# VH-VL binders against q10081: the designs that were tried, part 5

Target 1, 150 residues: q10081
Amino acid sequence: MSNLEFVYKYFNSLDVKELYDIYLLRTNVFVVEQKCAYPEVDEIDLKCGHLMLRNANGKLVAYARLIPEQQQTVRIGRVVVDPDERKNGYGRKLMLQALETSKQEFSSSKTFVLSSQEYAQPLYRSVGFKKCSDAYLEDGIPHVEMRLEL
Key: E = the ipSAE of ESMFold2; O = the ipSAE of OpenDDE; V2 = 0.75 times the mean of E and O plus 0.25 times the DockQ between their complexes.

## First folded at step 1 (VH-VL)

Design p3 (framework fv_ponezumab; at its last look DockQ between E and O 0.22; V2 from the best seeds 0.00; counts 0 for: pae O 12.7 > 2, placed apart)
Fold by ESMFold2, look of step 2:
Parts: sequence; C-alpha cells; structure tokens
Structure p3 (fold): chain C 150 residues (1-150), chain A 121 residues (1-121), chain B 112 residues (1-112)
Amino acid sequence: as target 1 above (150 residues)
Amino acid sequence: QVQLVQSGAEVKKPGASVKVSCKASGYTFTSYYIHWVRQAPGQGLEWMGRINPSGGSTKYAPRLQDRVTMTRDTSTSTVYMELSSLRSEDTAVYYCARDKYQLLEYYFDYWGQGTTVTVSS
Amino acid sequence: DVVMTQSPLSLPVTLGQPASISCKSSQSLVYSDGNTYLNWFQQRPGQSPRRLIYKVSNRDSGVPDRFSGSGSGTDFTLKISRVEAEDVGVYYCMQGTHWPLTFGQGTRLEIK
C-alpha cells in the first residue's frame, strides 16, 4: 500500500488539527453511528499515545489509543476505522501497527489488553488476541476483555 | 529551515563517558523521532538507537543498550546521547538524524553535522 | 541482526557512464504488510549521509531521476544511468524491515 502513513504522538505533541481529526472520527463512529450518547472524550486522552493512520490525501482513516498500564501491559482502546474506509483491511493493519508501536514505545511490553464488543472479536482474534473474561456491560453494550501475550 | 546542530568534538580516555547534544530547529520538535548513527574512521554506518521526544521513550541497538542513554529537553528542543564505558572502538563520528514517525520507513531526512569522539589513552 | 552485503566495495566509473551497486540481505526484507523496507543513502566526501531511495524504488524529494532502485526479497540494486562529478561518494543500503535496522558496508564510487 503506497501513500499510507502511520503517525504516533503523545497528547502533548498533537497539534490542534490532529486533535480535531481524532475527535471527529471517534465521535462519528462511537457516538453517531453506534448511537451511544455517552461521554466520548475522557481524561485518558491527556495521558496516552495516539496512533493515527492517514491516507495520501491526509485523511485520518483509522485510529487507536495506546495506554501503558502496570505489569508490562499496554491497553489498546478506541479502535476505529472511518466507515467509508472499512473495506480496505485497515482494522487489521491498525492492530498490527498498535502492537509494533507499543513494543517500540514501551520497551518492556509483554501483555496487550482491550475491551471488545462482540462484532470486533474476529478482528482481534485474527491478530492473536484471546477472550479472557465473561461478558460485561460498558455503556449498555456487551463487552469482553481480550488479551495477547508475547 | 530544518536544522540539527550538534555539540563539538570530544577527546576521551577509555572508561570515561561522553554526552553529545543535538539541537533541533525549524520544525515541531516533538513530532519527529531523533536517531543516532555512528561511523568509525573509514567504516560504514551503525545505528545506535532513537528517542521519541514527545514522551521520551527510547529504543537502543542490542550491542549498545547497556552503555547508551538518550534523553531530551523539550524546552530547548535538544536531544542528548550518552555513551559510557568508552573503548577505543567507540572512536567515531556520531550523527543525529530526524525521522518522521513511520514504524519501518526510516526517513532520516535531516542529519546533524556530526560530532567526532576520539577515545585514546 | 540482518547482514547487508554490498558489491562492489569500490566502484571506479567514467563520467557519463552508468554505475550499478548490488545489495544483498541475509533475510527477506518483505514485511507482513507486503512492503519491502530497503533504503539507499549517499554520503558525499566530508558530508553527512543523505537518503536517496526508500522502499526499494521511490526517490526522495530532490533526487535526480538518473538514480533508480530495484529488486525484491533479498537482492537489490541501485543504478545511476549517467554518472556525474557530484555523484562521488559512498553509497549505503539499509534495511528497516527487521529490528535492529542495519546498513551495508558501503560502496565507494569514484571517477577513474
């Protein structure tokens, strides 16, 4: 794939246009498309890494946040692909990049975790995640914890 | 105009440490990785490691990871590379280089002028 | 570490004639995304290195079209269609596919 770029920055390095793009993408999917009227922006954004995938036109087409936790663990959250770009395999590319970026940025990382809705489990399984909890509700939507160990 | 300006030449004895600085200007300092690459006299290039100035995270070449430390000061837009327990084979020109964040596409589009470190008894 | 082997190590050429530099890697440089992260750098006498080619065949901004890259897998080539005086220097291939990134030993291009 020529013309695709991954960009990774901690919050304090985002410029205002990057932040705008991230929140536009996240709110369009998590609030508007998923019809969830819950606070999308939270304080975790201020203290985590932001992984962006841009196309040749500079459009933000996929995004995830990388949250370092204790015990050599990285939580991958807010995994999203622009609805108009989903047929391009960007979800899997994003997840593979999130793993590689986490290994490079958090050099002792051995465990990766995420909270998955049911529809997204096949994506996460395809890159090596395994279900590790019973279902629970998050914002009224069933989720499971998934884990990948190196 | 993007520029990387490194500190001046150093002469050290075996067993000492050296700290080389690389001051960035002309771009958003925290938006690019800084890598360090060295070149022994008459020899090729060796990658030493890199730092993400945004959070300060580092990754070092395995051969050097027990002796190299990279830090940054965002208020002065400067990165530092410190190499300890110097040996004569550490005699080299040390370069800093800028890299756009792409996991495997090492742009290295701008380089510092190089800092000569000589390790002699 | 992935070993990058360049040939020749010394390359005398006549002005205006073509030049070709080979680079071979000890492992395939094709990454799981289908891309091949093989770069070429030029170091003119007394200067810092400069990237010429990335991902096998893409010229960086400002690089003359007389420079071209090709290859796949483990075998790669940098070509200069017509050597000019400004092309004197040492050329390095570098792989970014595998950690840690590694350079070839260099090819010195000189005018004979």
Scores: ipSAE 0.005, ipTM 0.556, lowest interface PAE 12.1, mean pLDDT 88
Fold by ESMFold2-Fast, scan of step 1:
Structure p3 (fold): chain C 150 residues (1-150), chain A 121 residues (1-121), chain B 112 residues (1-112)
Amino acid sequence: as target 1 above (150 residues)
Amino acid sequence: QVQLVQSGAEVKKPGASVKVSCKASGYTFTSYYIHWVRQAPGQGLEWMGRINPSGGSTKYAPRLQDRVTMTRDTSTSTVYMELSSLRSEDTAVYYCARDKYQLLEYYFDYWGQGTTVTVSS
Amino acid sequence: DVVMTQSPLSLPVTLGQPASISCKSSQSLVYSDGNTYLNWFQQRPGQSPRRLIYKVSNRDSGVPDRFSGSGSGTDFTLKISRVEAEDVGVYYCMQGTHWPLTFGQGTRLEIK
């Protein structure tokens, strides 16, 4: 029995603790753990939706942002799972919720895209994403573009 | 305590518009969706749409989308449902319901008391 | 829109006896994730509805274990193992798989 709660908010509705939790988790994963050289915080954060997954204690355990890019296309970015909470299936639950939240928030969405590191591809494949590009380097790390059409 | 308190009964003529309010208290207003569901006399429940108070995004039932508008005021924690071009078939009790929305589960955990709208001619 | 059809529409039951309500959908309610998003609601006289069951068979917090849901695909059942006086009201099934959300027409449970 999972006591998980999903919350989806646009930037101007985030309170200061939610903002703190999001940037702490993203910084710990992308900057501290993965050593990403590119700025973690960007202007897209102000225009997109923020999907948060909290456990029974209210801890933010997983996060993604949902970016409407083109008619019917939603980009899922900044997908992170708390390093201490990996192997609990939170990544898969997060991705399934991201698809459903996108259908609720962006009524014409039927195409989903994301940029995946090599190790993360099995997660995205498990929810239906397929590789649609050759490998490319982003901050020195191999990535591939992945796509899902509903 | 969590409460959804709706505005009082309305009597309208055909062709008019009605605006029903739903005031939320006891929780973080922007963390939960609000749905509107109506019930005509002796009939079942009909889903009208929902609003995300955070960004103001709405999703309406296709049958009603050209007549219904949902808005919110975050300063008063109030959601509004406005239905235009009223006809006798719109006579119903209108409910708002809170939903934390968990992967299609539509957890309608708290409901308003209902607002009776009568369209008389 | 997905049409939800309930039967019977009127269900007179003797106190302590079981009751059963059927709900059929015009399309499969199995979502692409393998789950079936079929919910049951109860509306007591003069009150707002409340949810009893979600995802076919899961009881909401505070719902007595005498209520159970079952079914798959397009054919679903709500059962009450022994009807109590407080169970009087109208019961609705609802699908969440296909947009827009749709409800059955309701089944009125009455004590004989």
Scores: ipSAE 0.188, ipTM 0.738, lowest interface PAE 4.9, mean pLDDT 88
Fold by OpenDDE, look of step 2:
Structure p3 (fold): chain C 150 residues (1-150), chain A 121 residues (1-121), chain B 112 residues (1-112)
Amino acid sequence: as target 1 above (150 residues)
Amino acid sequence: QVQLVQSGAEVKKPGASVKVSCKASGYTFTSYYIHWVRQAPGQGLEWMGRINPSGGSTKYAPRLQDRVTMTRDTSTSTVYMELSSLRSEDTAVYYCARDKYQLLEYYFDYWGQGTTVTVSS
Amino acid sequence: DVVMTQSPLSLPVTLGQPASISCKSSQSLVYSDGNTYLNWFQQRPGQSPRRLIYKVSNRDSGVPDRFSGSGSGTDFTLKISRVEAEDVGVYYCMQGTHWPLTFGQGTRLEIK
């Protein structure tokens, strides 16, 4: 059993190492692994919450953005698990914590939304999300909108 | 070994402000939310709000959001609750309480000893 | 706000006899993650509140097994199988599913 720790911070509270770890993980997966060139770092990083999952060694093994939207909606974005740490259940743990953190951080959150790559839908379904759109391209990759309502 | 130690009793005039402290020890300070709950004499419990020591984000009860301010000092592992524009109805014992949110264990597993705040002319 | 209604508000009990406290919420306490965030607290005279039960039926460490929580949706119950002298105090239910967090009125348990 691994000793895991969740840390939730806003951009201005991130230290240099935390920011480095986040951007390293995101770029290695979303840009390099997925072979997708796009503006990975964006202005949303400055405004959203950053949920980090670290193991006992202090390694960032999973990450997600929590983005408040209008009408008591929270968008969960940039959901990523380290390639070397996959199939350890970290994705599900991350999503469960993301929901709880969203509930506590953003007013009376009632709706949770995310843009899922088609292959990743089972993960989100496992925590209650449901597909609510047809497939569309996001940065050349097929996605679907998924929603979970309180 | 987890402890929440609060500041001493306060006596204030109406219209003044009070700032109560809650010093945490025996655990990782930034890994738990701190909630504030008050109890008027002979009355029940009222949730005031919470602060995330990791980042300092706050959530306040709607009834108090205009008068309450919660802050934290990570260097001293201390959370502060300031209540302004005090009224006689604010006379109460004020409690801080820990929330172990990281392990999905929710709300108030440890409490401070309470701080009595008296508002009178 | 979610209204938490406890009954009774006063509970005189004979030592060794069972006790039961009801807590009803004005709306469902089931959260989107499937959990129900209903807590029970005990406050002995002159002391800070102490959590007894979390998520409806889970006892905190050190809580005697004579305490039990049950219920679902909007109806919850705290039971004490055999009341002891140390159980004197006020008991509160609390919901943590909806903002703002809200408590019941409290139930004062006394020994007859």
Scores: ipSAE 0.000, ipTM 0.564, lowest interface PAE 12.7, mean pLDDT 91
ESMFold2 (binder alone), look of step 2: mean pLDDT 92; pTM 0.918

Design p4 (framework fv_ponezumab)
Fold by ESMFold2-Fast, scan of step 1:
Structure p4 (fold): chain C 150 residues (1-150), chain A 122 residues (1-122), chain B 112 residues (1-112)
Amino acid sequence: as target 1 above (150 residues)
Amino acid sequence: QVQLVQSGAEVKKPGASVKVSCKASGYTFTSYYIHWVRQAPGQGLEWMGRIDPSGGYTKYAPRLQDRVTMTRDTSTSTVYMELSSLRSEDTAVYYCARLPGDYYESYGMDVWGQGTTVTVSS
Amino acid sequence: DVVMTQSPLSLPVTLGQPASISCKSSQSLVYSDGNTYLNWFQQRPGQSPRRLIYKVSNRDSGVPDRFSGSGSGTDFTLKISRVEAEDVGVYYCMQGTHWPYTFGQGTRLEIK
């Protein structure tokens, strides 16, 4: 746990192995595990920052993308933890680092938002996110919008 | 069931500091922001700031930010508001409040503490 | 800071009659998520404030249906369809859209 490394890069700074690792992890979780039929890769990937958490062996164990939006807001999306690694607290570590990295990269940011599935809400609540909408369907799955203001 | 219970009345001299506590019970302490609002005798309500009990993040009213500090203790589900360099104009009833259904949280009832009277006199 | 202006400041009303309070903001209260964070509070003599309405028109649990909120942008109204003796107190509007949050100056409702 002490040998964890966080790396943050925009798309044009990612090397081919980092791209491979990110899309493999996202596809295994969102497409294979969650059985979503929608395209996982989108144009937002080209415009946002990519936060990677690697273990001591260099394996990508958790990931999120940070999307700057209007009105000093950052949207945190594509939050995933490797299924083989879920009992290690990596999701919480990732979210805390996402907030810290966003403050450094987007210094005017005051508000953080994300779309949360029902099961994931305790994770986001643990780092300060609060629900700010009723449930809605995204890809046929119930979600709720969550917000954190600093 | 859901309650916010505040500490008792305080009498302070100008230049002193006061620290008011607000103990939460009957709900998940970390799920709602806690706000502080004060009311001078015969006057209206003034928002002082708020704290996130989970992350410890605070936001203060600009005119008070140099004198106000908000903290929390998750082991006792208690929020504290400390105001320093007290003036006679700080004489007021101080309230803590949970405000669900605002921009931070989904629908629910608000909850207010009973208020703490702080009197600043020479 | 956003200025919240209430009218009237003093509202004498006959028991059983309707009452209406206006609240105007110096800036639009529509937030980036499309919601309008305008709240109405009631403070009975000697008691803590209590929220009646949130997000313009949503009534808090336990609040009688004789209370209703309406409005948009910068102009908002709180209505009481049939005033009861227990409604005596001061009513405040409050905005949670712009930092710092601000309250109106209050409207004192009295039975005449």
Scores: ipSAE 0.006, ipTM 0.557, lowest interface PAE 12.0, mean pLDDT 85

Design p5 (framework fv_ponezumab)
Fold by ESMFold2-Fast, scan of step 1:
Structure p5 (fold): chain C 150 residues (1-150), chain A 123 residues (1-123), chain B 112 residues (1-112)
Amino acid sequence: as target 1 above (150 residues)
Amino acid sequence: QVQLVQSGAEVKKPGASVKVSCKASGYTFTSYYIHWVRQAPGQGLEWMGRINPSGGSTKYAPRLQDRVTMTRDTSTSTVYMELSSLRSEDTAVYYCARGLTYYDEWSGYPDYWGQGTTVTVSS
Amino acid sequence: DVVMTQSPLSLPVTLGQPASISCKSSQSLVYSDGNTYLNWFQQRPGQSPRRLIYKVSNRDSGVPDRFSGSGSGTDFTLKISRVEAEDVGVYYCMQGTHWPYTFGQGTRLEIK
């Protein structure tokens, strides 16, 4: 059977190989695949938690960052699945784990939010998120804000 | 407006290789997968694999994985499918088709199809 | 691989009458995101396939209202409420839930 492992770490606990893997995956998806024309690496990375999903071979196959915000809110960002590993259900598994990890790390959190590309909404709806804004442009790409309240 | 235009018919000997092209226009080339599907005479459709034109990553049907190679040229918005070690059973019409790329659940069902390329393998 | 089985394989219909095609999958097509990635394609003689229906019941742009899809889990149906001459061709179901993608064997619709 497949041995999948979730690992969650704050920035200061990441080793250099984990940091390399995270930025390689994020760059390949957001910059190369999606052609997002903004700086991928930002200062929020230093202040948030990093959720990694690895396969049995130790490859980073999916990733998200968890950003604690005001008013018992956690923002989930940089949600990516390795293009070579799609259709394995990793996106949904990652989102379910992000919610569970957030409950463990931020036990007072009641609200989860994210900025979804319009096309990405079905993944987030599958785990309980609902649209809560009109479409808006972020670097020319349509997005909507989505929210899940516990 | 969205259009996929394929190269012309090919006649090959058993053991040879064939390379079919698919030129995309009318949309952002790197935002959609290109799938390859073939159809033997009088038979149904068989999915062969797909390529992500953005990074060049590929995923092939296990049955064909040792013989098929998919590549792209972003400067000409063209995808190529090369099939090696041809057999008479590879005689088919080969189609390219566009699919969605973003995030795992949307990587896609084909929505626009090329006109097809007939490949005949005979001795 | 997921096996897609269509019935009937040959479907003679009278102009203006309804037609129905069945598609059964060897395992559930419900994906982890809650969606069912079952598609229907039409191939007119000498033409490339054209997608009619995606995610079980959603019609593609430009597809007439007389085409409808339904079903869940492993059992799916494509219906044409009033068959027209231009509907002649082969119809295929296709699953996109499980890798590799697989097609049914096709149903040939002919006017009698």
Scores: ipSAE 0.005, ipTM 0.496, lowest interface PAE 11.6, mean pLDDT 84

Design p6 (framework fv_ponezumab)
Fold by ESMFold2-Fast, scan of step 1:
Structure p6 (fold): chain C 150 residues (1-150), chain A 119 residues (1-119), chain B 112 residues (1-112)
Amino acid sequence: as target 1 above (150 residues)
Amino acid sequence: QVQLVQSGAEVKKPGASVKVSCKASGYTFTDYYIHWVRQAPGQGLEWMGRINPSGGSTKYAPRLQDRVTMTRDTSTSTVYMELSSLRSEDTAVYYCTTDYGEYLRFDYWGQGTTVTVSS
Amino acid sequence: DVVMTQSPLSLPVTLGQPASISCKSSQSLVYSDGNTYLNWFQQRPGQSPRRLIYKVSNRDSGVPDRFSGSGSGTDFTLKISRVEAEDVGVYYCMQGTHWPYTFGQGTRLEIK
């Protein structure tokens, strides 16, 4: 039995503890764990939706942001799973919920896109994403663009 | 080497159903879409639909959506295309094809399966 | 649906001479990623289609350099600089930008 809770909010609806949890998780994974000293917080955070996955103890275990784009497209970014909580399938659960939440929030959405680091590609392929670009560098880290069409 | 191998020719009566297979090899089966395209005798190419082998989601051409079903078996790296309520107009060569080259559409093709609908 | 219109539909050419096929789309083929998904296919008698050109002007691996693609927006051209006997077949343009994907009617290239 899983007591997992998904919560989706735009920035202005986040409370201070949710904001703290989000930035703590993102910073620990994208800056500290990945050994990248580049800025993590950006102005897109103010314009997009934030999807949070909490465990039975209320801990934020996974997160993604959902960014509506042109041409009925949603970009899924800042996908992160708490390092202490890996191997629980939370990344896959998060991605499936991100697709469902996007359909509910952005009903005209036909296409989902994301920028994937090499290690993360198997996760995104497991939920249906396909590579749609050559490798490129983002903040010195190799990425590929991935896409899912409904 | 990417390769798609299709099942053999079929002869069906009007009103029957046909199920054509396409076995993929040379790449990770679940990583790329597989599409079905058909060609009636002496006519051009018509896109029928596609399947995402990861999860099995499908998208069909509007004129065929009520009669076509695409499925996959990941254990055998095989995609199936089933067309029901067959009519003489469904007589065609049916091809499977991949999006293997970075979403560039239809880069590798199967050898084709001839389906003849006759009474 | 996006309509793809080819001309000519029948193209008899003398061996060694150039050949040109036009393809026009009913709307722009630029996708949201900035790419134009206009492809050209060759179908030799009794064979499966083979992709020659992708994204307007890029030749697939193994395609001779006598084949070239050009165009933008809604108007595209496939050129063969010097036709050879093995080029006999039907050529199709195809758009992969808009669902459903659509093909031109095909152009039959024959040697005189």
Scores: ipSAE 0.023, ipTM 0.655, lowest interface PAE 7.7, mean pLDDT 87

Design p7 (framework fv_ponezumab)
Fold by ESMFold2-Fast, scan of step 1:
Structure p7 (fold): chain C 150 residues (1-150), chain A 120 residues (1-120), chain B 112 residues (1-112)
Amino acid sequence: as target 1 above (150 residues)
Amino acid sequence: QVQLVQSGAEVKKPGASVKVSCKASGYTFTSYYIHWVRQAPGQGLEWMGRINPSGGSTKYAPRLQDRVTMTRDTSTSTVYMELSSLRSEDTAVYYCARSEGYWTDSFDYWGQGTTVTVSS
Amino acid sequence: DVVMTQSPLSLPVTLGQPASISCKSSQSLVYSDGNTYLNWFQQRPGQSPRRLIYKVSNRDSGVPDRFSGSGSGTDFTLKISRVEAEDVGVYYCMQGTYWPETFGQGTRLEIK
């Protein structure tokens, strides 16, 4: 049993500490841990929803952003799990909640897409995503596009 | 309203390079792939490649991969397609087109086309 | 590459009569998600291509209901129930299931 809490907010509803937590986690994983120099913060952050998973101590342990697109599609991006909290199944819990939250916030959502690094494909496959492209480089890192349809 | 607006016609000599632009408006630029398709006079459509504006990743047609480069500028919502070492058979109308993902709901909106003429 | 083969390549039609275009793929276009990514495009003289049909049979907004798509696997058909003067142009099928995306040769619809 865990005392986990999911919180979903659009940018204008985020308080300063939530914003700090989100960017700290994203920067530590995507820029520092993955050793990639790329613009992590972008204009999509201002227009999308932010899904946060906190543990019993209030620590942000996992995060994803939900981007509504045309044709009843939601793009799930910036999926990250705190390195100190891996092996707790938080990535899978986050993805399942991302699908449920998308259905509630974007009631017509039937299709979910994401760009996946090679190591992350098993996680996304475990919740129903399928590879729908050949491997391609995104910021020098191999990725594949993945899709889930309901 | 979704719109893709391309740069104007170009006349080039063999061996030169050409860079065509495609400016997107009316939607979230980074949420859709942009593809490039060309059409030689009196011929059919040929897919050249695509770019993901979010990360800048590209995938090119095998026959063009050594000569084509696609880039984007997220601040202006613009995609560029550069074709080098131009040959007379590169004379074509070049189109940009939007796609939701790599393979789904492909090519739902198209630019007006850019005529590139390669002649001596 | 997936080869897309259209027939006929030239289609003269009398105004008000039906028209039918066939498109065959060298392999099944059913993707692992169960969808078939087969599109039909219309290109009027001097204009950009315009998508008419996506996923075999879904008509784009603003496309008249006299256009319909059908088929499965490797065999697809575009039908126009009553050809009008504005339908003159070249029609292309296109597969989006496999990289690289490929188009048929095109079918030129002309009024006789």
Scores: ipSAE 0.000, ipTM 0.481, lowest interface PAE 16.8, mean pLDDT 85

Design p8 (framework fv_ponezumab)
Fold by ESMFold2-Fast, scan of step 1:
Structure p8 (fold): chain C 150 residues (1-150), chain A 121 residues (1-121), chain B 112 residues (1-112)
Amino acid sequence: as target 1 above (150 residues)
Amino acid sequence: QVQLVQSGAEVKKPGASVKVSCKASGYTFTGYYIHWVRQAPGQGLEWMGRINPNSGGTKYAPRLQDRVTMTRDTSTSTVYMELSSLRSEDTAVYYCARGDSSWYLGEFDYWGQGTTVTVSS
Amino acid sequence: DVVMTQSPLSLPVTLGQPASISCKSSQSLVYSDGNTYLNWFQQRPGQSPRRLIYKVSNRDSGVPDRFSGSGSGTDFTLKISRVEAEDVGVYYCMQGTHWPYTFGQGTRLEIK
């Protein structure tokens, strides 16, 4: 892989190395770095798609999950960029690919939603998301709901 | 399609109050702040304040906060801006604009058509 | 209040030529989240303002790529690489970092 590679798979198609990489990255960011007390691994992981961004060395540098919801809506969750790889624009590249992959996998999709921590709002706004709620607490951390409509 | 439609022109006497409306459609009304910006004839733009349609919370420009009041009606998706104790210097076109939170102005992406308010003795 | 100063205030330009507008703020516009909330708006004669640029250099959807924004801290520039007839109007910079939000005086772009 000479360039960045995007890989998208549902849970049952993940191999053991991919599963290891995903949970290692998510745990290091959400549990260790951000100290979220609530369970990181949930049942939604079994029902959604997993979008992975790997660098030329095969390292998982960014990840998001794509959750089909009712009314032609896709929820983008567990958005994470490897702390050692920040400032490379991977978050923006990941979000743009998440929109494109969602259109391909969920052809009826018209609306994209996500729950954003305060610090992450600029990333999501950079790809077209707009705030659509006041701040609320999730796992004790301030969040806002954001939406993008095609 | 997203639209902000404002009420019609007003002519007022000094000392009176004016109340301008801005009716939103085509999006989730409670999801976006509405700002008010005015423009005196031949002059630049002045931010007056904003309202959160979900909470009703407001933030006004300090020079206007004693005279301006912003409210909303969620049942009609309408925001109101009332300016009291009118002076000739308040003659301007008043715009509503859709925006974001009070510390981020990534929006102002949709603007109303403007409401001309003339204060004349 | 943060003072926003634009230069020039009057900008006559020949059709097809580039145009550049400067905007200077009395304080740094970098917010605590690391972003710089500097916006550029266009107002055509008799019309409502329209946003062209947000966060210094990000172009709104539908805005032609001949418009570009740049700058950092207190010094910002809006550039039009080749002016078209439809670009006639007044251009405003605006800061959203410090409350209350403030606009520059406006730059009137006119075709020679």
Scores: ipSAE 0.000, ipTM 0.450, lowest interface PAE 22.4, mean pLDDT 84

Design p9 (framework fv_ponezumab)
Fold by ESMFold2-Fast, scan of step 1:
Structure p9 (fold): chain C 150 residues (1-150), chain A 118 residues (1-118), chain B 112 residues (1-112)
Amino acid sequence: as target 1 above (150 residues)
Amino acid sequence: QVQLVQSGAEVKKPGASVKVSCKASGYTFTSYYIHWVRQAPGQGLEWMGRINPSGGSTKYAPRLQDRVTMTRDTSTSTVYMELSSLRSEDTAVYYCARDRYEGYFDYWGQGTTVTVSS
Amino acid sequence: DVVMTQSPLSLPVTLGQPASISCKSSQSLLYSDGNTYLNWFQQRPGQSPRRLIYKVSNRDSGVPDRFSGSGSGTDFTLKISRVEAEDVGVYYCMQGTHWPYTFGQGTRLEIK
């Protein structure tokens, strides 16, 4: 059996170390690696669920937040895999778990949406998402909206 | 190997509470939901509820929601099912079972016999 | 609650002959994700239930080919192509589409 562990918590249930790990990983990927010139932390973090994937050593290796929206829709955001841990299939494992966790936590969930950078589209397509918009800029980076209907 | 090991048999009086444990091993505890199913002597299976060990979220069968509580201890990979205000009709074998919403129920505990008698 | 109705409730079968169990639900079991969460379980005397079939027709690992599941909507069938002595036990259908999850009454398979 793999020593991987999925943990899902709302903001008020996160402990200080989990919060530190989440923001460190998100900052290293979105701000440092991708050089985004906009604040990474936002008020949605206080209202959504946080899905964490840890390895055997307790290191946070992948993360996503799950945001319930109108019309039985869940938005999956801030999807990130530790750069040192890429090629281990963690992104796909994370996305499959995000769908399952969303079904359990938001029982009326029918539609899943996300905003995808160009490089990430193959990952999202592999779990069933389809492009549903033209390219648009988010913080200067090209994105497309993707959707999965259940 | 995946295992779910349950606590031993209990004999309780009407009005008492019982707490049954289910210890998981051989997989990532927080990756799967744990359901509780009971079976009265000579009767069929009845779903009682489930817990997500990750965040502790629960969902209970409506007829049991006022009497059942499910909790978990992540440090010991153990799920608990507590049933209060026991009645004679609560006499049953109680099972825990693993699931990931895909209709799995792929591994079951060995069962815990709870007898309610005066 | 969704009512699951099995027939027959008692199924005496001659060794080596086929057996068939029907399961009907009071509501469609097709879920919003396109899956039908109808499962079949076997409970041998004195043992915990074990899953045989999940999502209508998918055979669980280690389950012999003689077991097969079929159906859609509200009407489902479990078939055993040739009954063996080890198949004695109670068979349950179960739906995981609607909360709360519900089981059929069970079908007791016995060798004549």
Scores: ipSAE 0.000, ipTM 0.495, lowest interface PAE 15.7, mean pLDDT 85

